# VHH binders against Probable chemoreceptor glutamine deamidase CheD 2 (cheD2): the designs that were tried, part 4

Target 1, 172 residues: Probable chemoreceptor glutamine deamidase CheD 2 (cheD2), of Syntrophus aciditrophicus (q2lsl4)
Amino acid sequence: MNSKAIKPSCEYFLLPGYIFMSPEPYLISTVVGSSVAVALWDADSKLGGMLSFLYPFRESSAESTAIYGNVAITYMVRMFREEGAKKKNLRSQIFGGAESDCCEADQIAHENVKTARSVLKKHGIKVISEDVGGRLGRKIVYNTFQNEALIYKVNTLRNSDWYPYDGQGRQA
Below, E stands for the ipSAE of ESMFold2; O stands for the ipSAE of OpenDDE; V2 stands for 0.75 times the mean of E and O plus 0.25 times the DockQ between their complexes.

## First folded at step 1 (VHH)

Design s32 (framework vhh_7pa5_2)
Fold by ESMFold2-Fast, scan of step 1:
Structure s32 (fold): chain B 172 residues (1-172), chain A 121 residues (1-121)
Amino acid sequence: as target 1 above (172 residues)
Amino acid sequence: QVQLVESGGGMVQPGGSLRLSCAASGFTFDDYAMSWVRRAPGKGPEWVSTISWSGDSTSYADSVKGRFTISRDNAKNTLYLQMNSLKPEDTALYYCAKDFYGSWEYAFDYWGQGTQVTVSS
């Protein structure tokens, strides 16, 4: 009935290796290739956020950063719990993990998706949606208020063929 | 001010064709990749297709690949979507969108009123 258009009231571009969440409605945008993004949402409070990680697992806690999936997901779950979210109301979505034709990143892509699924399952967080794998990169726009994601699949991300900026896929 | 005005929707039988247009103004049209996005009643937005700034590169959702063709006319600031072999599942409001370029300052701009496509037997 009320098919709402996505309107950016508050916007945040999520960099690889970062976590963002807010009690205020946000449009969170990110770009993933072999990397993985995870959206987490509280169905009760409408609290939402997204993380982006590059590598699956780090055993040592010393010097740990959110570029590792196990570290990033665990941090985000803790942040939601500290804001009063109950596990039974948490929902997650997984994006990314595309395999490249040019490099051995295939293994990292697969392990990144596997880690996201495994860590979320360990924390008892329901995964309600996935858009993972394949050969195409993804541009993602996530609406934290509605828990909805718009996913664009492209052969080459940030390449000059897509935008008339720096010829090697660099930002303008 | 950015303005995107979609048109060309209508009612068609399964297997039919429609051509959608989007008239863009208020920004440098040939500096941006442009996309078509659709929304069926009660569902979230679904990306359909994207075309690069020059028109040389295109990408399609698996659900429309081989049936839809995206194109642009930079001299007229107009985006098109040629839809062939339409299915009931293609019934939705279709929106044109200015794509973002990897940073928040190039954020995805909001859509206009959209154009309704109804495919019914």
Scores: ipSAE 0.130, ipTM 0.619, lowest interface PAE 4.3, mean pLDDT 80

Design s33 (framework vhh_vobarilizumab_d1)
Fold by ESMFold2-Fast, scan of step 1:
Structure s33 (fold): chain B 172 residues (1-172), chain A 119 residues (1-119)
Amino acid sequence: as target 1 above (172 residues)
Amino acid sequence: EVQLVESGGGLVQPGGSLRLSCAASGFTFSDYAMAWYRQAPGKGRELVAGIYSEGSTSYADSVKGRFTISRDNAKNTLYLQMNSLRPEDTAVYYCARDWLSGYDEFDYWGQGTLVTVSS
């Protein structure tokens, strides 16, 4: 009988504007609305990680934060490179970029998705899966060892959606 | 085989202008981010400017407002327009495919073109 054998140290809750990667297997949880999350995975080493960004491009060399898609993706690719990963073995998945009812004028959600696709293509990284667009927010749980994502679509994102349960007695 | 061939370097006086070209072959040029790097005598390589296929650009603070990177995807050519040149801009300028040179065994650099800014 296979019970869930995920240790507490195998879970990480990814906030917008952050990047997480580990040589150990992790379940990475995040929530995205108009923002975009990108999972990156090395098919050879089974190394995986996820980033979450808010805006498409950094326009100033003085700003070097993962809230910008070009900065975040380039930095994560460098992290994988430092661990010995090769471009030909990298696979990516893109999540998010939902348009909110109030934000059609600036198309930030659309530009975030376009940026993720564009930057990953420039780095020669195959996008194997997308769950993007629409008006629904997403709660994502990504398994870094298996390169699997579980996606829950929600019609309203609330403060409670940003802080998933991670206390003692995590559910089976 | 991927090839990058730079041209347009030379001797120029301070305040002058030069336009560098990089002819690319052996890959789908329009699919790649391209960059210009430089290496001054006795120093390491510095990223000068970069351009994505969709036209988004980035510049080093030392050249911002003076240099302009551009591309012609129909001609498989990358350009660097250099204005208001300074002695500090003296370097060998290299065309590179991608910001992440050395990430895979197929990242490519050109042979370089020498720019000398001197009176």
Scores: ipSAE 0.000, ipTM 0.133, lowest interface PAE 15.2, mean pLDDT 76

Design s34 (framework vhh_rezetamig_d1)
Fold by ESMFold2-Fast, scan of step 1:
Structure s34 (fold): chain B 172 residues (1-172), chain A 123 residues (1-123)
Amino acid sequence: as target 1 above (172 residues)
Amino acid sequence: QLQLQESGPGLVKPSETLSLTCTVSGGSISSSDYYWGWIRQPPGKGLEWIGHIYYSGSTYYNPSLENRVTISVDTSKNQFSLKLSSVTAADTAVYYCARDLFWSGYEDAFDIRGQGTLVTVSS
């Protein structure tokens, strides 16, 4: 309705392997190919965030970093819990995991999507939306206040798809 | 003093059902703060979450294994169990039972696990 016409003025560009969460309304932009982005949202507080991971699961001997889906999702859930979010009010959305004709990374793409689903299910978090798989890359703009995403599908993600951002969320 | 211990056959034939039990000692399984689950590690590979159960009976399974996995809880015996049907050589792994904090934010997503039990799928 009328509230859907109001958009956050703050923008953040999410890099792969990072997690961003804010109590203030944000437009979070990211791009995913075989990688996966997960949005997490608290319906009560309107607290929203997004993570982007490259690989599905941390092995027991590997370092824990947010490039791994199990680590990234678990850490984001902890951040929401520390802010007082209740499980029943949490909602998630999954994006990405595209198979590339140019790469042998299709196994990783499939495992990334499976990991996002399984880790969110493990934490009892409802997945309300998915835009996953296929062969097209995705550019995503996520509104943390409204829990809404705009998705642009592209044949190939290029260096130019990242270029507008100078590492501080601003266009070059 | 809370301890978890796996038990069950160390050898399972292909196409049969792998069955393991976890015994919880030093504390109660009937807790609203925790899930109880299973993870495995195939030789030379990383850890794979299989699924977990709440003491009420609510289950969450790895989608890759969902059609073959059943986890059950017996609060009267302070135990929970795993059944994995139609096993193949790919199911050969060290299997761990584990306690997980309700909507855990921890790196490992598990605060206590058993010692592990090797299950080999072979004739």
Scores: ipSAE 0.000, ipTM 0.138, lowest interface PAE 14.5, mean pLDDT 77

Design s35 (framework vhh_8emy_2)
Fold by ESMFold2-Fast, scan of step 1:
Structure s35 (fold): chain B 172 residues (1-172), chain A 122 residues (1-122)
Amino acid sequence: as target 1 above (172 residues)
Amino acid sequence: QVQLQESGGGLVQPGSSLRLSCAASGFTFSDYWMHWVRQAPGKGPEWVSSISSSGDTINYATSVKGRFSISRDNPSKTLYLQMNSLRPEDSAVYYCATDYFLEGSYDYFDYRGQGTQVTVSS
């Protein structure tokens, strides 16, 4: 008998720019290229969730949307606290931020990872695992009950997975 | 109460055009970015296009740039995707999505509609 082998019956496909969390066990799947996904988990209640963001910081004139890492992470932390989670019991995992091959790249993949780290640190949340950077995209399946992720690294993603870069790795 | 309802999909031949619509309700549509995302069988979701609340900022995936056109009508709370020169690789379920979220909400599935199927076959 191995409790790590328990599979949730419910699945959720996380869209870029979205946040999902549930007190019920879920398998949350997503795909990230230059974008970043963050899993958040309460070690006490086993409440878990995941967000996916495309850009690091919201601009002063930009709308408050989950496509920005600082907005998405802050909102997810608030949602966990509303369910009674204490910051000291929260654990996070960071995925994505693969670098596209381009001499004119704006370093968005690198900035996305740095933003996730800095915002989580600002909220006092421990990052227990990272699978970030490199040149390979990632397909992620996250188990909210066990706080475990299966990561499949791929060298072929659709051009949209490298947003805001075009198919040649240049800024769109 | 946030609802997104896509429509306009269908079975078409390569080179054809389709116009997708997304009717939004339960939130202040004019205050939020809107997105089109697609998912082909056996593949993960792929971002297609985004439009700012005012319509002033528009972005496209490289695979659809020059063929697709995103637009919105804030008074009618409707998002559109005009798809021209359709290719077999455009076959997918198309979803509209919003960055709207409710503080304390734990299920954001209602912020993504049920989708509309687009099949491009010869």
Scores: ipSAE 0.000, ipTM 0.183, lowest interface PAE 13.7, mean pLDDT 76

Design s36 (framework vhh_8k46_1)
Fold by ESMFold2-Fast, scan of step 1:
Structure s36 (fold): chain B 172 residues (1-172), chain A 122 residues (1-122)
Amino acid sequence: as target 1 above (172 residues)
Amino acid sequence: AVQLQASGGGFVQPGGSLRLSCAASGFTFSYYAMGWFRQAPGKEREFVSAISGSGDYTYYADSVKGRFTISRDNSKNTVYLQMNSLRAEDTATYYCAAGDWYSLEPSAYDYWGQGTQVTVSS
């Protein structure tokens, strides 16, 4: 009898502009405001990962880095394919892209969500869940084995919110 | 099948105006950045202008900045290039292209139209 759920042995805090994936079960934690996080999961192998990006796409004069959604998503898809994942078995979830009312109209949040959707669709990857938009920041805890996310919506993202679990503050 | 149909080209005198249109089908239009490129006889294909999927971000080649305006209507799956103050050196076949990001490089674009000819001559 195999367990229906497993307890992840490892935790990882995902910073904006980074990509993380592992063949081992992980709890991946991140926070997003106008930025967007994308979880990618292989239903066959249970391989899971998450990326976090700040900007929708590479500007014509900018360097190519994972801080841009089109670069980050394309790179993570390549990583999964190199690990033997088949496109038909891939599932994605999109989180974030909240608009800031305090800083006037900022189109970056909206464009970040549109970019995530468009790049995933371009790669033929099914988006099975979204928690996007609105005005609230999000704290996300993603289980790579089960492809499940816990989402905590917060009115204001603070420095302490960048640390996973229990609201712990930064070390000095 | 993915199709990009460019239209609106023609003959115009220096100082005149033309509006090019590019109608897209076979993909989710609002998900793609759109670019306009041109190619004159005996020259390589060069960048003219680009617009993001949302329409919020635009970029122009220095040679057309202030004279050309790119726009899009995602409800009609169409991108436009308004060309004002046309010059003889703007004479070229104009191509529309779709990609996941906008770039000055043709190789960054996944889908291309057949083009529409613009001739600026007295």
Scores: ipSAE 0.000, ipTM 0.127, lowest interface PAE 16.7, mean pLDDT 79

Design s37 (framework vhh_7aqx_2)
Fold by ESMFold2-Fast, scan of step 1:
Structure s37 (fold): chain B 172 residues (1-172), chain A 123 residues (1-123)
Amino acid sequence: as target 1 above (172 residues)
Amino acid sequence: QVQLQESGGGLVQAGGSLRLSCTTSGFTFDYYAFSWFRQAPGEEREFVGAISSSGGYTDYADSVKGRFTISRDNAKNTFYLQMNSLKTEDTAVYYCAADRLFGSLTESEYDYWGQGTQVTVSS
């Protein structure tokens, strides 16, 4: 029979500065404040993933690190292409970039969102959804098979928002 | 108060050269990436070229590659567009723009804009 049931999901907790993708269905969870997460999805193969970056742009450093949005997004696009994804079938979603009441920190949130938009546009990748800005932190649970995200907005990040880790990286 | 001012526009014959300048004030110049846009009569505004905050990276529209060069002088709070081998189709109003992020292609992404300077290339 050709009919197929929805495959059970596995879970992955995405730390800031990391990238994760899989051909297998996953629920990817992450937490963002002024940082930004980007989901990338192939409409044909159902390949999906998410990255989380802290800073907008790295210009001339020899070190490659996913804490920078331009590096992280470019690397993830390459990963999808290596798995056979075609750019025309790629879709993206952007989350995060909340403003801080610390006046000087508002800059990084704005720059992170602008970086995600600009780099995705340069790669010709359609942004189909955004949940960005404001003053609330976000806990995101992203389904890689269906390209759907659940977003929980929080006034303060709680220990449970960092599950399975507390805010210091310890097991919650 | 932030200000961007273009200068160096004017009339030039095809095959000639012009250097446009954008002088800035009211912000920390070395923190910003800079771009040039142009708008020809009856056309939409288009990207021409960009330079990163460090000056280490540049980007150009295909139509101007090899003919135009963007540069910056942090000591003078000024950036430039050197235009060589000018063609009649380069006739446009040229705008300078500033953004903290290098490579923004959409007008709404820029923090600051100049008022424009006319460049006319005659046959």
Scores: ipSAE 0.000, ipTM 0.142, lowest interface PAE 15.2, mean pLDDT 79

Design s38 (framework vhh_vobarilizumab_d1)
Fold by ESMFold2-Fast, scan of step 1:
Structure s38 (fold): chain B 172 residues (1-172), chain A 120 residues (1-120)
Amino acid sequence: as target 1 above (172 residues)
Amino acid sequence: EVQLVESGGGLVQPGGSLRLSCAASGSIFSIYAMAWYRQAPGKGRELVAGITSGGSTSYADSVKGRFTISRDNAKNTLYLQMNSLRPEDTAVYYCAADFGYWSEDLYDYWGQGTLVTVSS
């Protein structure tokens, strides 16, 4: 195992409610609190990606969007299949779902983790790693070529940590 | 997870009709893509018809224009209306459920099947 032999060519910052996938080596970075990020990887093609979702399920009256875990995970699985990935070669990792003293954040965190696990299981995708729960936010750097993640646990998430564009990355 | 129970199979003469039902229990039925598969004696399993959570349908070439797949989300039930039946439609028919478009060949949940025999 020699991590120095593989150097990612580009970096991408993943915003909440987004999905990113590339056949080219990338370092995908994101920040999760009560939200959840899921990495998906094809061992055969080295195709890798990550999604970040905020809520577990879309209600029937709502528009479909990647901020919901069931929509986001299903969409990314479909993208991998369209690129020729086979189920037996897919591997997933789950990150986030930190709890806080806020009742709303605690409820969403728990349900987000449950949703990621249940949806991946329904697709028959093996979860090879989890770093979930607790009370600390996470900064994640995921290498799509090697299927490796670096996780930094942090006491406080600030606006500058959440949006690298000084809060301008996602227009209010 | 859903549990699936098929019904409506039987013996019918060529040119006849049958309506198959698949009753689902457990998880929210409306979010699943659903399908009918069949397995004829001595042959492998084949996809007959599929319906997405949004209602889009697809059919095998051998059944297009003769079979209609539909769903009733209020009753958690999937249907297959089979018209102009032929001896080659003889098979055990299986109900299958999948959450989204993950696989062409694998589904998360399967029923036990219902036998359809088209013969005189």
Scores: ipSAE 0.000, ipTM 0.119, lowest interface PAE 16.7, mean pLDDT 76

Design s39 (framework vhh_7pa5_2)
Fold by ESMFold2-Fast, scan of step 1:
Structure s39 (fold): chain B 172 residues (1-172), chain A 123 residues (1-123)
Amino acid sequence: as target 1 above (172 residues)
Amino acid sequence: QVQLVESGGGMVQPGGSLRLSCAASGFTFSEYAMSWVRRAPGKGPEWVSTISGSGGYTSYADSVKGRFTISRDNAKNTLYLQMNSLKPEDTALYYCARELYYDFWSGYEFDYWGQGTQVTVSS
């Protein structure tokens, strides 16, 4: 990290397909390649959170999961509204959706960014910042109290790093 | 001070079922995502499943999707793995692990592991 002080000392590591929000100040850390992270912030109450999704859209089926952007974003907006946030005070930031030479990862990356923009617009939520696309992976540290993000871009990427997270573990 | 203690392993025939448990202590259980990780003889660790602190979100390795179910009881500080339709390939030592973070380049990082519980699937 840079030498600028980040006030919250509490840290949360956000896994792909998860949502986290807190009225308490947090530093939320995550990593995105073809996936997308969305930060949501209430300018009035200083309530902040972040979600990370892997796939753009889920069709109607019996099970819902936050790995889909339409499900994850809608759920987070509902969480903020239940805490008393008004849509006029909500601000969002979009991160990720990077491309590789892999056809599948490129298509998903583009659709993930488009879905984030579309769903946020449908909910009437202003997008104040984007750091999306390109070929660089991103490590993000988001401050929920100040609505500020530090973004670290990785210059070298492997094709396997761009595939959607399907639950495969590390091999030693 | 943090402790994770697994139980529920054993020997079963192919197609059988087992339920693993992990008793956690020494930390605020509901604030941490928890995982099951397995290690087969002569192989490296393989991530099996993760559950968020609230239990609202779960993820599974493709090899176990539809057969295994991860769950937790935050009032009892206990993590569970229900394993159905077991296959010989599921034979491994199963570990309960507390997640530190997920890194896209390197995968999951864990700060605490249990001792493991052995699952053997054979005829």
Scores: ipSAE 0.000, ipTM 0.127, lowest interface PAE 14.3, mean pLDDT 78

Design s40 (framework vhh_rezetamig_d1; at its last look DockQ between E and O 0.62; V2 from the best seeds 0.00; counts 0 for: pae E 9.2 > 2, grease 24.24 > 24.2)
Fold by ESMFold2-Fast, scan of step 1:
Structure s40 (fold): chain B 172 residues (1-172), chain A 123 residues (1-123)
Amino acid sequence: as target 1 above (172 residues)
Amino acid sequence: QLQLQESGPGLVKPSETLSLTCTVSGGSISSYDYYWGWIRQPPGKGLEWIGHIYYSGSTYYNPSLENRVTISVDTSKNQFSLKLSSVTAADTAVYYCARDEYFTGLSWEFDYRGQGTLVTVSS
């Protein structure tokens, strides 16, 4: 089909530390630097979702523990399985983990990507695509209907750089 | 052809610090793919996890040992080390260094380990 129109009600901006999934078509948008986003998709049911985490392993906090990759990925896999998804039909994509040579955040970037790979492997989930590492942040638009992502690499990540997003995103 | 070799004193006095080094050969410790860790086996007991380290310096410790354990990495020497403070007779064990490809914070699964070194806490 030659239609790529998504209704305005089918758009969702994913914040770090959150998980979103839906059997309905959605454009899920997020921004990652040293953090990592994982898309998960069921080929049979067309159920799709994305999570975004900041750190590899859990720490005691009054805030949501879904900021930790091991917690967030395990929880999303459980959600998909509870909706009837079979492991063999699940596909994942990993985004983010940019390295900043002069920043403390650089040390967590590789570990975040490693955590995503390891937790997905432990659950037996196939990683079909990665856009990870490098020194540039990423703006991601994930289409749950098609299981496809548009990725725009940027040299500076700010909350305001996403709103309003014009597809260029290279202004200072 | 990866080899891990523990080294350090086989006898430590009570209240002192137990110090061990693991030398990695046939592979790089500065690897994005692996965690490196320490486990021990006291005489007549099962294996006890001590902790893991990533080449960046990130550490994860067994909560029961957390206040006494420090693991550090020296990527220039291809080594990582264990310090366990305030030792008692209960710390007498065979200590192993190990590699873990699939550490997730929820479990450890060492795919390669050293031969082990006996450390006795006495005198």
Scores: ipSAE 0.239, ipTM 0.665, lowest interface PAE 4.4, mean pLDDT 83
Fold by ESMFold2, look of step 2:
Structure s40 (fold): chain B 172 residues (1-172), chain A 123 residues (1-123)
Amino acid sequence: as target 1 above (172 residues)
Amino acid sequence: QLQLQESGPGLVKPSETLSLTCTVSGGSISSYDYYWGWIRQPPGKGLEWIGHIYYSGSTYYNPSLENRVTISVDTSKNQFSLKLSSVTAADTAVYYCARDEYFTGLSWEFDYRGQGTLVTVSS
């Protein structure tokens, strides 16, 4: 009983198209189906964050939103760099890209994963872990200080999977 | 080894549609790892990107051409194609099909390219 892992008291529920980064330890929760989440972490300062995107990329970043993978990743890398992080010290993890039979979501799942890999490689950022593909959705809880993720594979994603509290903010 | 081969008419009349096909051999067009692209080089000028397609059918086009360009894929024939409508003399160029592993939407880097085919737009 001599040591205790830090359990952040701060929590953030990451929605699609959002980027969240904090120097304080956080538990960042999200769910992904065909969408992709990327965790980014600065090994020097223990600065961590996560982004979630729905679509692979656009050709122009000036008018784009973070729902596109190339935009979201580029923005987050720039945010880390502006805080003084060096690219050689950044580590990333990729989650999501589950396949579906019935809709555009399946068509973009593999392309979303490919986009995350390609953009991170172009920035020279190491991908140290992936949990991608397959047919199961994922619920993810990411500890920003320890750079560790808990991943729960699920058969279905519901609205409550994005916000485990009820619609009024109360914990269910 | 992977080979890409362009085919199609070398002469196209103004206002008509330029149509080219790229046949891929020594590899599958349905690979998760690659985008498939078209580029061209007008006489005396540098390479110009036309567009990319992913095996799923997702397309990404040069904004200056996007209203005239269609790129498509036929996985059963291991081919992808280019159609450029309403051509003018400015569309005269050597056209190449190509493979790109690291397409990011803002840049392109081809690891394999066809020999190229000259398409002349002439009255």
Scores: ipSAE 0.011, ipTM 0.432, lowest interface PAE 9.2, mean pLDDT 81
Fold by OpenDDE, look of step 2:
Formats: structure tokens, sequence, C-alpha cells
Structure s40 (fold): chain B 172 residues (1-172), chain A 123 residues (1-123)
């Protein structure tokens, strides 16, 4: 059966700092401002998933949660490997990293994008599409089976979607 | 041609602060594409990542050194610096400033580095 003919029957909303993957067709929805979302997809098995992280990187010996890009991406890659995926068959997409009206928020956004690119590259994973930067937030819907994404760029997000993610963040 | 050059004292007394400066030429520190960092190699040991700074001024340190390390950047001089406080004999090493295009937080893979400078901690 052609992958294009299969429609997702389930939906999942991805929160910041979380990872989701499924061998079944899913529509994953997420929202990103300063943060970055990464879609990962196995071209052979059609396994797809998405992660969202808030900060660029943390050393593994410290608090290693999925809120950090290097931790989240590496962990997701491991998840895919456990499912039998080969790195050479993996494809990735990067979303987010929008600038805000705050300098520090801009810095984090830039570093988040850089980290996503860096970690994926070091894992030997191809980035086949990016929608990053700018001054608008993003509402994303990702099809895990087809590796397709819908992006709605928005002027208004919750303050918590912008660095420092504590409800006091400034919007672009 | 990008060049990195370390400068600073080669001898530091115990409990004092090690201070080094990296001068970058042939390229700008103010780039979205790179991390600027310090690594060291103690005698008979492998390379150890100390930390790095992004163009924005954000710093990231090795957790084992975090409480003693300060890295700063001076974009006007195209330099960045390392300070390591409360040094001991264990801090004796060849110190390198380096540029990294990619960083995962798991390993350091520099594309350019200086020639290195030996810093000896001794009374």
Amino acid sequence: as target 1 above (172 residues)
Amino acid sequence: QLQLQESGPGLVKPSETLSLTCTVSGGSISSYDYYWGWIRQPPGKGLEWIGHIYYSGSTYYNPSLENRVTISVDTSKNQFSLKLSSVTAADTAVYYCARDEYFTGLSWEFDYRGQGTLVTVSS
C-alpha cells in the first residue's frame, strides 16, 4: 500500500520537552516560539516522530531531560534505533527558533536551531527541510507516516511559548 | 585563512587563576555558525573539553570544571578568553583554543585550533 494513501487516524499534541513516535499513522500537533521541534522519520519503516526542546544543550552527567536539544535528539535517535531504524534511512525536519523582542530570547532561539542542526549532522542524519527563524510563532501539524508537515505562522502565542518560558516571555 | 593563537602566562602558582586569550584572525567570531572553545591536554592524558562560548555570549562549560571556569568574548578585538580559578597541579596541560562548527554536548570536534600553549602549575 502506498504511503500516500494511508491517512492518520490518531492525533497527539506534543508538549515542550517531550518526545513522541509511532509506527502507526499519527498527526502530531505542537507549538513553538523560541523553542525548536524536530521531526524524525525512517524512510523504510515509515516510523515517524517529533520532539520539542526548549534549551540548546546540557552535559549528560547533569540534569539530562528532553528539554535540552542534544539530549532530546540523541534520545529520539536511540528510540528509532531500538525500533530497527538505520541512521542512513532517517530523515529530519527542523521547526521553530523564532526571534522575540528580547535579546536573550533571540540568542536562545538561534542556539536552539544551531543545536538541532549540529546534533542531527553529527548523528549523520539528513535534514531535508527547515522552517526556522523569523519573528512569528509556529503551530505545526506533522504526519508521522508521510513525513509531511503543515505550518501555521502566528503573531500571538502564549507567553510561556517564548523564552524564558515562565509566562513572562515577550512575543515578537 | 582562519588562525587561532593562544596567549598568556606559561606558569601559574597553585590557588591562582589561569588566564589565557585566544586571538582569532582571518575570520570573525561574530558568526551564527560556530562555537569558540577551549580544550586542554594534560601530560599523558587525552584531550579534555573545557567549555565554549557562542557569538551571543552564551557559555557552556564542562561540568567537572564549571565552578572554576569563565569564558568571555570580546567581539571588538575578535578575541575570547579563558579563566580557570583555584588551579592545582592537575590543571597543568597544553591549552588550545578552538573553533567548532558542530557541538552535541557529548563530544568536542573542532575544525580549527591554535598551536596550543603549555601552562604549568607550580610553586
Scores: ipSAE 0.013, ipTM 0.348, lowest interface PAE 7.8, mean pLDDT 87
ESMFold2 (binder alone), look of step 2: mean pLDDT 84; pTM 0.850

Design s41 (framework vhh_8k46_1)
Fold by ESMFold2-Fast, scan of step 1:
Structure s41 (fold): chain B 172 residues (1-172), chain A 123 residues (1-123)
Amino acid sequence: as target 1 above (172 residues)
Amino acid sequence: AVQLQASGGGFVQPGGSLRLSCAASGRTFSSYAMGWFRQAPGKEREFVSAISWSGGSTYYADSVKGRFTISRDNSKNTVYLQMNSLRAEDTATYYCAAGSRYGLQWSSEYDYWGQGTQVTVSS
């Protein structure tokens, strides 16, 4: 039971395009607008982590990075398996993919959510919870030990949280 | 933020060995994956090896598989690269890096970089 206490040093702020996992219990905080966060958890080992991606698929000419949902989810699944997690014990939660009323984010938001669902399904990972879509951004606090998330819906995110893209169609 | 200091480089003959160390300070080291990269004069920077936060997963470039071993000691905030059977083509400045991303063979996945340590393999 001592492992139920979360120490102040066990807090992490997850930036878009990042993956975070730790053997120690963590409170992972993140902010998502049109982007999507995915929590992955092993019910057996209590290993948990979260990723945040901005775009659904990697471009063929671009370096493969965790900023793309297909790349990020596949790498996190691989890392859980290498740490001994069995597919049947893995559970996932999907957050984000909100549509902005001020920006051309609707298509990206929808495709990000669709990609998270399809990639997790491809890997046979059960999605136990979703808080996706709508027009409100989300602030998320995820507990990696308990596999529980607190979600605060907000309407005051930066424009870049809804569409982190420059005027040339490239990531800003 | 994490600050990294690489050390252990030097001159060695072909077939010799060296152990590089990367000491971390700042935020909790055990929460980061660690990588080693190298750059020879006139060449692009290339991936060498990476290790997960727990040490349970390790990755190696094909050019170093079977010769190099990466390890970490989370109690000392240090990552190591044991380099055996060194070749002239291993001559480079070696950099350590810390990141929260698990696609760790790409330099763009690392948030924090140390100053390099020079390794020279020559007869």
Scores: ipSAE 0.011, ipTM 0.276, lowest interface PAE 9.7, mean pLDDT 79

